# Ledger of designs, part 1: VH-VL binders against ABC transporter G family member 3 (ABCG3)

All scores and structures are predictions.

Target 1, 243 residues: ABC transporter G family member 3 (ABCG3), of Arabidopsis thaliana (Mouse-ear cress) (q9zuu9r114to356)
Amino acid sequence: IAWKDLTVTMKGKRKYSDKVVKSSNGYAFPGTMTVIMGPAKSGKSTLLRALAGRLPPSAKMYGEVFVNGSKSHMPYGSYGFVERETQLIGSLTVREFLYYSALLQLPGFLFQKRSVVEDAIQAMSLSDYANKLIGGHCYMKGLRSGERRRVSIARELVMRPHILFIDEPLYHLDSVSALLMMVTLKKLASMGCTLVFTIYQSSTEVFGLFDRICLLSNGNTLFFGETLACLQHFSNAGFPCPI
Below, numbering starts at 1 at the first letter of every chain, in headers, positions and changes, except where a header shows other numbers; antibody chains are not in Kabat numbers.
ipSAE, averaged over its two directions, is called F for ESMFold2-Fast, E for ESMFold2 and O for OpenDDE. V2 adds 0.75 times the mean of E and O to 0.25 times the DockQ between the complexes of E and O.
[cut] stands for letters that were removed.
Atom coordinates printed by the task and the answers are left out, and those that the model quotes come from them; centres of patches stay.

## First folded at step 1 (VH-VL)

Design b01 (framework fv_benmelstobart)
Fold by ESMFold2-Fast, scan of step 1:
Structure b01 (fold): chain C 243 residues (1-243), chain A 121 residues (1-121), chain B 107 residues (1-107)
Amino acid sequence: as target 1 above (243 residues)
Amino acid sequence: QITLKESGPTLVKPTQTLTLTCTVSGFSLSTSGVHWIRQPPGKALEWLGVIYWDDDKDYNAAFMSRLTITKDNSKNQVVLTMNNMDPVDTATYYCARSRYYDSSGYPFDYWGQGTLVTVSS
Amino acid sequence: DIQMTQSPSSLSASVGDRVTITCKASQDISNYVAWYQQKPGKAPKLLIYDASNLETGVPDRFSGSGYGTDFTFTISSLQPEDIATYFCQQYDNLPYTFGQGTKLEIK
């Protein structure tokens, strides 16, 4: 996936066409993790939604998005997209929830759907939790936030997307759970998935796992490129690389 | 039901200050912007300014030097003050609501009935 | 300021006729146009927003179209109660600006 001169406008208080993302350029490759990083209101979630074809009707997009070297139509739902907050069914086990999702969303025979569910469980390191209740309501014991987040990602993997967009995969996670999540996503990318996701800020350990970074501030791109190049860029300029 | 109502009608002498009050019902000024628009007899509508839910304000540059909009959420009132009135300012003045509370960019879905302001000696 | 120019300034038509009013913006305003109906002595009433969306409670004989700089408002079958002045408005940028109005009268 690549994008060129991508500008997104949203309705604002002072004028209708407030620019939320300003002339963004970037790319992401199969087998890699590309992160869009920036503070609140930097435009990172808007850029992610623009790439995934999930902008609200009030938004306008200018510029181009290319998939596999071709100018893409980017219709809604053509790629996997994981919201910052996902509702799960706490009365179901992990396997049941994923199987239910497969029954509703995939064409084909029932037996084929079991295979994709087991693949998703393996990909998200959920094997030990597959028969546990999701829980999380009415004082019911269930999965912790980290496991629940991996289940929400596994639900999208059932559709076998080649590109997966994730809005804030570390949202509401403690540092240990965040590191485990990032290691899991790194492994998922290594299996051929193109991962693009947003992060507010990262630890040094988590930052080191990224292949590419798009650093945004107030809609403007401060840097885009490989993680090592980011460190060199800011070092050469005499400023520390923002984390 | 949503309603807006302007005070008046009023007669203002040249050089005096105009004060109009818009009283709203059926929605909160803490969650919606209110605009002032005027219409001289037989002419087009002219936007004057807005006060947003958070007390932020925008004014038409043509009037900014003499125009002030304030509000009191507890009284459900928005007040327009315009200094140095001239006969050319004679018009029907309207207050109107924009649909979304933190945006000036939507059309006006509810209007007051309008109040006639006459500026003459 | 963005200037909105309406055509015609006045129009006479018969009941049942198709009526078309146009509005031209001095610069690209995408689809950020509203159309209002104003009857004598009354406040304007919103009919169309975002160039083509019909406001709730407005009869389906009213429609709008356009993008960029050229916009059209249509009444498919004129009724007696449609006698009014019609205004376009841009809300792409401040200050908001209105067309000069089109006065519609029945023959």
Scores: ipSAE 0.007, ipTM 0.414, lowest interface PAE 9.4, mean pLDDT 80

Design b02 (framework fv_benmelstobart)
Fold by ESMFold2-Fast, scan of step 1:
Structure b02 (fold): chain C 243 residues (1-243), chain A 121 residues (1-121), chain B 107 residues (1-107)
Amino acid sequence: as target 1 above (243 residues)
Amino acid sequence: QITLKESGPTLVKPTQTLTLTCTVSGFSLSTSGVHWIRQPPGKALEWLGVIYWDDDKDYNAAFMSRLTITKDNSKNQVVLTMNNMDPVDTATYYCAHRLGWFGELSHFDYWGQGTLVTVSS
Amino acid sequence: DIQMTQSPSSLSASVGDRVTITCKASQDISNYVAWYQQKPGKAPKLLIYDASNLETGVPDRFSGSGYGTDFTFTISSLQPEDIATYFCQQYDSLPLTFGQGTKLEIK
């Protein structure tokens, strides 16, 4: 996926055209992790939704988005999108939840659907949790936030998307859980999945796992490129990298 | 389907107040904005101001001290009032709208026919 | 305020000619520019929006291009009915501003 001069305007309450993303240029390669990073109101979630074709009807998008060399909107089902907060069914086990998701969304035979569920469980490092209740409803005991977040991502993996967009995969995770999540996503990318996700801020350890970074501030791109090049860019300018 | 029509006096004396009315049809003023734009004979278009769906307003700073835009949603009317008219204010006055847009930053796919207002003694 | 400067201020061309008008913004306006056609005694008619999008019902001989500060409007093969004044408009920021206009004449 690549994008050129991508600008997004969003309507607000009273003042109805605000440029949330300003002339963004970038690309994400197959098998890599591309991260859109910035503070609140930097436009990172809007850029992510623009790339995924999930802007609200009130938004206007200018510029070009290319998928596999074609200038087009991505078809439904060809990619996965994980919201910042995903509602899970606490009364189901992880395996049951993913299996029912597969039954509702995938064509084909029962044994094929079981296979993709097991693949998703393995990909997200959920094997030890597969038979545990998700929990969290009516005081049922179950998974902690890190495991719940991996289940929400596994749900999208059942569809075997080529591109996976994730809005804030580290949302509400402690530093240890965040690092484990990023290691898991890095492994997923190495298996051929193109990952594009947003992060508010990250530790130095987590930052080192990214292949590419798009730094946004108030809709403007401060930097786009490889992670090492980002550190060199800001160092050469006489200022620290803004992470 | 969507129409806008300006009405009001065509002749105004210097120092008098101009009042123009824009009557709209085919869309609701409770969900849409309307802009006022003028054009002096043979010159460029000049944006005057906008009234939003929520009755808020923005004016061009050059006119803000003497310009008021109001509306009546039930009558489908937007009213432009400009105080202390001067011969340089002689222009064709238009109201304009963009279908599917709330007002602020717009290009215009619908215009009234325009009303020529001449300011002279 | 964002100033929109059009070139040329007037242009004479023959039927069938390719006509190009340019518009320059005093600051970056992305692609938030529209082009209008205005015939004597009439309101402006929208032809192009978002720099390059053709308004519904407008002939495909009209086209627009540009991004940032430099924009062009082209008529690929001038027809007699195209004789009019053409204006660009930015809608990046308030106040909305228009170019001074280009008067197109046939000769």
Scores: ipSAE 0.000, ipTM 0.393, lowest interface PAE 17.9, mean pLDDT 79

Design b03 (framework fv_benmelstobart; at its last look DockQ between E and O 0.56; V2 from the best seeds 0.00; counts 0 for: pae E 14.4 > 2)
Fold by ESMFold2, look of step 2:
Structure b03 (fold): chain C 243 residues (1-243), chain A 122 residues (1-122), chain B 107 residues (1-107)
Amino acid sequence: as target 1 above (243 residues)
Amino acid sequence: QITLKESGPTLVKPTQTLTLTCTVSGFSLSTSGVHWIRQPPGKALEWLGVIYWDDDKDYNAAFMSRLTITKDNSKNQVVLTMNNMDPVDTATYYCARHTYDFWSGYKAFDIWGQGTLVTVSS
Amino acid sequence: DIQMTQSPSSLSASVGDRVTITCKASQDISNYVAWYQQKPGKAPKLLIYDASNLETGVPDRFSGSGYGTDFTFTISSLQPEDIATYFCQQYDNYPLTFGQGTKLEIK
């Protein structure tokens, strides 16, 4: 996927600035992790949604998004999008939740749907949790937050997306859970899934796992390139990396 | 190493019940299903049925009245039971796994057992 | 049930020849077709899946094509070790069904 001169404006904000994302350029190679980083209100979630074709009606996109050199919109089922907050059904087991998600989203026979569910469980390292209840309230036993986040990603994997967009995969995770999530996502990328996701902040351990970084501030792209080049860029300017 | 191996009687009499066991290694029956397929001598392969990771099953309608597939996850065994055997049921019986690669697509049966010839005669 | 009809039932060719086997489905099965090689006394060996994708370790002289109902399996340059029975299989709908096979012999 590539984007060129991508600008996003929001309705009803005309008294200050119309643009939430300002002339952004970038790309993601197949099977790699490309991260969009920046502070709150930097435009990172808006850029992510623009790339996925998931902008709300109150937003307008200008510029071009290319998938394999084509300007065509991504069809349903060719990509996955994981929202920051995903509703899980706590009275179901992980396997049941993914299975019913596959039934609602995939054509075909139960054999094909069962296979996709098992692949998603394996890909997100959920094998030990597959028969456990997801849970939801403090009186109902269930999964911890890290496993719940991995279940939300696994749900999108049942569509077998070539590209997976994730809004804040580390949201509210502790350092150990965050590292496990990134290792899991890095492995998923190495299996052929192209990952594009947003991150508010990163530890040095997690930062080293990213293939490419798009740094945003106030809608402006401060840097786009390989992770090592990001460190060199800001080090050469005499400032610490803003992440 | 992923393997499947069929075992059981090689000779049964008409009207008897055939019981075959497929012993699997290198993967979990809790996450993958196993199919049974047979091949009568000199004839095409016939799909009999499948047992899924969750114990759900699909049978070929031509055999469903006489066919039961069960499994024991702790023993890594899948068991085929076929009632009321007839000489026309003489065949080599295989267990097999349908491989699923999440990003390259569904592959057909790439992992087969060696097969066991079952002869039905009096 | 989806019937898979192969032709020819038997085929003789010389080493180095291009060999073509066809398989016709009784209904549209998209590209959910596999091709197998089976030698006497052995289990089938998967060669092609999804109509055109080579299984790992299969020589590239083997190929497949087709979509919908008509499918073709090709050996571009026949080798002595390719003597076997070849058959197609659909996996679009249960029951899974197989072609009757094509026995390939060297002249």
Scores: ipSAE 0.000, ipTM 0.453, lowest interface PAE 14.4, mean pLDDT 79
Fold by ESMFold2-Fast, scan of step 1:
Structure b03 (fold): chain C 243 residues (1-243), chain A 122 residues (1-122), chain B 107 residues (1-107)
Amino acid sequence: as target 1 above (243 residues)
Amino acid sequence: QITLKESGPTLVKPTQTLTLTCTVSGFSLSTSGVHWIRQPPGKALEWLGVIYWDDDKDYNAAFMSRLTITKDNSKNQVVLTMNNMDPVDTATYYCARHTYDFWSGYKAFDIWGQGTLVTVSS
Amino acid sequence: DIQMTQSPSSLSASVGDRVTITCKASQDISNYVAWYQQKPGKAPKLLIYDASNLETGVPDRFSGSGYGTDFTFTISSLQPEDIATYFCQQYDNYPLTFGQGTKLEIK
């Protein structure tokens, strides 16, 4: 995927406050992790949603988005999008939930739905949890936040998206769970998936795993490029790279 | 290299039970499914059933009343059992792996065993 | 059951000819079709999957096309080693079903 001069406006009182994302340029390659990083209200979630074709009706988008060499105004289809918070069905096991999702979402009615479910379980490192109750407000409580987040991502993988957009994959995770999640996502990217996701802040260990970074502040792109180039960019300007 | 090999009796009398074993190498039965297919002499292929990596099974309704497929992951073996054999069951029996690649999708049968001819006669 | 009907049942062609085999499904099976080559006394070999994808190691003279109910398999320039019986297969629904086969012979 690639985008050029992408600008997103929302209803606001003044012109400058109407532009949530200002003239963004970027690209993400198959098999890589591209991260959109910035503080709250930097426009990172809006940029992610613009790329995924999930902007609210009150938003307007300008510029171009290219997918697989084709220009697209609303790049929807083979893309997956994982919300920051996803409601799961606590009375089902992980396998049951994913199979149910496959039955509802995939056209056709078939044995291959079983295969995509098992592959999603394996891709998200959920094999040991496949027969566990998802839980929530139950006697045994079920899965922990890290596993629940993996189930949310696995649900989108059932549709076999070549591009996966994730809004805050580390949301509500402790540092150990966050590192394990990043290792899992790195493995998923190595299998050929194009990953684009947002992060508020990261540790130095997690930062080192990113292939490409888009650094946003108040709608403006402070940097876009390879992780190493980000460090060089700020070093050459006499400032430390914000992490 | 990935291989599958069928073994078992080559001659079965009518009404007897057939037991065939498929021995695999180069991949794990805990991550791949194995199907059984047969081909009567000079005729089309007939799908019999499958056992998946999680031990779940599907059978062709035409055979399900007399067909059982099991496996032992530690021995790398899949076993087909078919009851009440009839001369019409004379065929070459194959085991085959279905390949599922998450990003490229389901491939039908990419690797087949060499097949074993089972003759049902008196 | 989904019925797979192949035509022709047999075909005779010369080296270098373009050979086309057709397969029709009794209901919509999307693109869940494979094509196999089977030589006498040997197991079938996968050539095409998902209607049009060429299996690794298979010569590019083989190709497939189609969606829904009508599928075509083509050999663009027939070679002597291509003498075999060819089968189509659907994997949209159980039971998995195969076509009757097309026996290809060289003149």
Scores: ipSAE 0.000, ipTM 0.454, lowest interface PAE 13.7, mean pLDDT 80
Fold by OpenDDE, look of step 2:
Structure b03 (fold): chain C 243 residues (1-243), chain A 122 residues (1-122), chain B 107 residues (1-107)
Amino acid sequence: as target 1 above (243 residues)
Amino acid sequence: QITLKESGPTLVKPTQTLTLTCTVSGFSLSTSGVHWIRQPPGKALEWLGVIYWDDDKDYNAAFMSRLTITKDNSKNQVVLTMNNMDPVDTATYYCARHTYDFWSGYKAFDIWGQGTLVTVSS
Amino acid sequence: DIQMTQSPSSLSASVGDRVTITCKASQDISNYVAWYQQKPGKAPKLLIYDASNLETGVPDRFSGSGYGTDFTFTISSLQPEDIATYFCQQYDNYPLTFGQGTKLEIK
C-alpha cells in the first residue's frame, strides 16, 4: 500500500477547510509493520482510515492511495480494520466468538471455518484463552484488556486479510501487554500480513519492532521512513526523536 | 522433517477390533490434526476420520458406529480403533496431515504415513 | 456426501504427450480440490491443491484448473516417472472424498 500527497479535510460549516491530514506520503511493504505515530489529534487515526477507505462522510480525501500499484478500492475480505473500541460478546468464549464472526463473514460450511478460527486464535496468542469467556459488562470474570484487544484483532483475521489496519492496538494496555501485542503482531507480519496501525507513544522496546514509522503532528508528516532512520533524522537535526 | 508412521497388526480376524497407531514427528499434535484414510487394494481412497489439535473428532458416518480416534500429545501418537472388522475392511491404512496456510486456508494432505496393510481374514 | 467422478479410469500415453484427467463434483465445491499422485506401494503424493496451485517441489508440467464442479488435471509433457495412479479429492465438506483414480501408463 502506498499513499501520495494524501490530504484529508473535514467539512466545516461552509466548506471543507479543516485539514486533518496534510499532504502525507508513505507506503507499507507486504509483511511489514508500519506505524503511524503522533500525539492526540495529530491526524493519525484519520490517516489510517483514509488508507483503509473508511473515512466518515464528513471527510473528503485528496491525493491517491495505491494498493499493489493500482488505484483501487480494497475489496471485501482483502483487508481488516480494527477500531480502537470494539464490542465483544461477553457471554461467548473466545473461540465461540470467533466462530460467530466466521459464520457471519465467511461463506461455506463450519468445517472450513474451523482452521480459520484456530489460526486466528494461534496468531493472536490466544490459545490459552480459547475456551475462556470473554466477559465484560455484566460478566464479572473476563479477559483482561490485552486479551480483549487481541480477540478484536483475531476477529478480523478470520477473513485472512492481506492488510490489517489497527487503530491504537496499545490502547489502555500496560507495558507488558503492549510488548506482547507488538511481538504478536510482528509475528503476524512475518507471516505475510501487512500491518498498518496507529499508536500514541511506545516504549523503546516496542519501537524497535516497527519497520517503518510515519510520524504525524498536527496533520503534518514530520518523518516517514525506516524506524532506525527516524532516530538518525532527528539526531542529525540535533533533536531527540519525538517518540 | 515432518513424518507420520502407522503401526499395528497387519492381520485381524473377522469381528475383531483393529487398533492402529500413528506416530508423528516434526510437529505437535497439540497444534495439528491427523486424519485416517484407507485404501482397499486396487481401489480408491476412503476417508475415515480426523482428530483435531483440540481433541475434537469428525468421523465418516459410514464408520462412526465402530470407529474411534484418540491421541496422546505427550507420546505424539494418534490411535485408530475400529470394531467388528470384516474382510471388506482389508486395506492399506494411512494417517495423514491435512495442512493449511494461514492466508489460503486448507491445502490438502501434504504429509502421509507410508501406510500399513491390514488384512482381515479367518 | 460429495461424489467425485473421475475420468478416465485408465489412460495410456506416450512420453511427451499431454495428459488430461477430469474430475466432476456432485455439487459446487469452489476450488477445494486436490490432486494426488500415487505410485505402487507408496502413499499418495500431493501435486495440486486449491484446484490450481502447484505444491512446492512439484514439477511445473503438472497443473490443475477448474472451479465449481468441473476440474481438470494436466500433465503438459508426460515423463516416464509419471507412471502412477492419480486421484482427485475434495475438501469442501466432510466426509472428505476422493475420485476413483486414473491409472496412467506409458506406451
Scores: ipSAE 0.020, ipTM 0.547, lowest interface PAE 6.2, mean pLDDT 90
ESMFold2 (binder alone), look of step 2: mean pLDDT 91; pTM 0.933

Design b04 (framework fv_benmelstobart)
Fold by ESMFold2-Fast, scan of step 1:
Structure b04 (fold): chain C 243 residues (1-243), chain A 122 residues (1-122), chain B 107 residues (1-107)
Amino acid sequence: as target 1 above (243 residues)
Amino acid sequence: QITLKESGPTLVKPTQTLTLTCTVSGFSLSTSGVHWIRQPPGKALEWLGVIYWDDDKDYNAAFMSRLTITKDNSKNQVVLTMNNMDPVDTATYYCARIQYSSGWSPYYFDYWGQGTLVTVSS
Amino acid sequence: DIQMTQSPSSLSASVGDRVTITCKASQDISNYVAWYQQKPGKAPKLLIYDASNLETGVPDRFSGSGYGTDFTFTISSLQPEDIATYFCQQYDSLPWTFGQGTKLEIK
């Protein structure tokens, strides 16, 4: 996936639409982790949604998105997209939830749908939780935030997308859960999945795991390129690379 | 390779409707917007309106009551229609492609048509 | 509407001179300014966008600067080919508006 001069405007409280993403240029290689980084209100989620073709009706998008060399806007449903906050069904087990997702969205026989569910469970390190209730509503104990986040991603994996967009995969995770998440995503990328996701902040250690970085501030791209190139770019300019 | 070309009548009588066509080449109207701008002889440029890639439109409030912009992606054409022409509407009319920037969004113009002079006289 | 006021309205300079044109917005427009060159009988050509970014293919003798309400456009060493009318444009707010133009002539 690649994008050129991508600009997004959103209806705000002002008379005119607010400009949220300003002339973004970038691309993501197959089988790699490309990260959109920046503080709150930098335009990260909006850029991610623009690439995935999931902007709200109040948004206007300008510029070009290319997939496999073809000029196109990403059609809804041709890829996986994971929201920052996901609705899960607390009365179902992890396996049941993923199975029903597969039933609704995939063609084919029952046994084929079960196999993609088991693959997703394995891919997201959910085997120990597969028969546990998701829970999480007021009167029921359930999965912790890290496990719930992995279930959300696994739901999209049952459709076997070649590109997976994730809005803040580390959102609301403790250190152990975040590390497991990063290791899991790195393995997904190594198996050929193209990952594009947003991160608010990262530690130096987590930052080093990214293949490619797009740094945003107030809608502007401060840098796009490989992680090492980012460090060199800001060093040459006399500033440290944001971590 | 990217080109825009205006076409239409060069003479219009007062109170008549002006229709101009902008034919584009080297890019798709499904992914880029087109603006209409005019320039009266010896005067400043005046922005008239825009049609975006998604068929949405914005018009200059001064012209909005008599101005319509439409497009046909399959013909690579954008059409400007302006009602109730007056001698003060005599100008060279340009179509121009919407351009994206590293800062705020895409309201400067990277490629312009050659322009077509429209004279309004009886 | 945001008014864009250019100064001077006309300017005479010699080849090799440094030429500066200014543009003042009636309200804060951040850096959302473009500069165009227009030769007689031709369409305008984009030179500068976002106040200071040089368009591809434009000679590096052209530059822009400014933020907020005050913007400048500079030609570091005037060439005969640069004789034209120059316009600024704001794209902060609808309707988008242009300056009145500055006519650049060789003395």
Scores: ipSAE 0.000, ipTM 0.385, lowest interface PAE 16.8, mean pLDDT 78

Design c02 (framework fv_necitumumab)
Fold by ESMFold2-Fast, scan of step 1:
Structure c02 (fold): chain C 243 residues (1-243), chain A 123 residues (1-123), chain B 107 residues (1-107)
Amino acid sequence: as target 1 above (243 residues)
Amino acid sequence: QVQLQESGPGLVKPSQTLSLTCTVSGGSISSGDYYWSWIRQPPGKGLEWIGYIYYSGSTDYNPSLKSRVTMSVDTSKNQFSLKVNSVTAADTAVYYCARDEGYSSGWYPFDYWGQGTLVTVSS
Amino acid sequence: EIVMTQSPATLSLSPGERATLSCRASQSVSSYLAWYQQKPGQAPRLLIYDASNRATGIPARFSGSGSGTDFTLTISSLEPEDFAVYYCQQYSNWPLTFGGGTKAEIK
């Protein structure tokens, strides 16, 4: 996936718009993790949604997005997208939830659907939780935030997308869960999945796992390139690389 | 009735910095409803968009001028300003400030313009 | 950037005649196209927006048409005050760009 001069405007409180993402240029390759990083309201979620073809009706996009070499003003929207907060069904086990997702979304026979569910469970390191209830406010037992986030991502993996967009995969995760999540996503990318996701900020350990980074501030791109090049760029300019 | 008025030097020497100010009256620049732009026109030639500023201080500049241009806004004086560094004879033009409204389609045409101020770059 | 090309550079016509001005974009701008009128010593005045909508106070003799890459401004019957330079502008993609202008002058 690549994009050029991508600008996104959002409708203001009256009938006016504001530029949320300004002239963004970038690309993401199969088997890699490309991260859009920036403070709150830097435009990172909006850029992610623009690339995934999931902008709200109040938004307008300009510029070009290329998917698999084909020019498009917006991606097809057939790729996987994981919201920052996702609704799960607490009365179902992890395996049941993923299996029903597969039944609703995938064509093919029963044994094939079971296979993709088991693959998703393994890919997201959910084997120990597969037969446990997801849980909800009415249950004493339930999954913790880290495991719930993994289930949300696994639901999209059941569709076997070649590009997966994730809005803040580390949202509401403690430091240990966040590191485990990133290691899991790194393994997923190594299997050929193109990962593009947003992060508010990261530790140095997590930062080192990224292949490519897009740093945003107030809709403007401060840097786009390889993670190592980010350190060189800011060092040469007389600044430390923001992390 | 909104009015825009440019002010600045009539003559600027080559290699110096050109500084222009636009004063807005009859409306507030601190309103989130509008974007404020500078547009120039060399004598006998067409119009060239320079850049815009939002009341928050957010800017975007024409890539052809980006390395030499800075805009700023002063909401207390209801003004916004343009600075062009390292000017040459090619920067001789009538400079206009203009307003455009936000829209669901993104950008809108310029509905209000200042009268323009001629800037000549000469030694 | 999207390049806007206007033709002809100069139109020599008499009052009462129909004027047709052309504007072409180097790539599609959909209907995000405006027309401005500029008289000597004055700032440009918005005539048409969204390719075909007249701005407030603009006489009915001015009309715009077109979409994509080809646009036309038509003045059905020229009045003396209509002799001016006309510019088209796209606002579909950043950066905003203007055409080179068409000067309407008396024969």
Scores: ipSAE 0.000, ipTM 0.397, lowest interface PAE 18.7, mean pLDDT 79

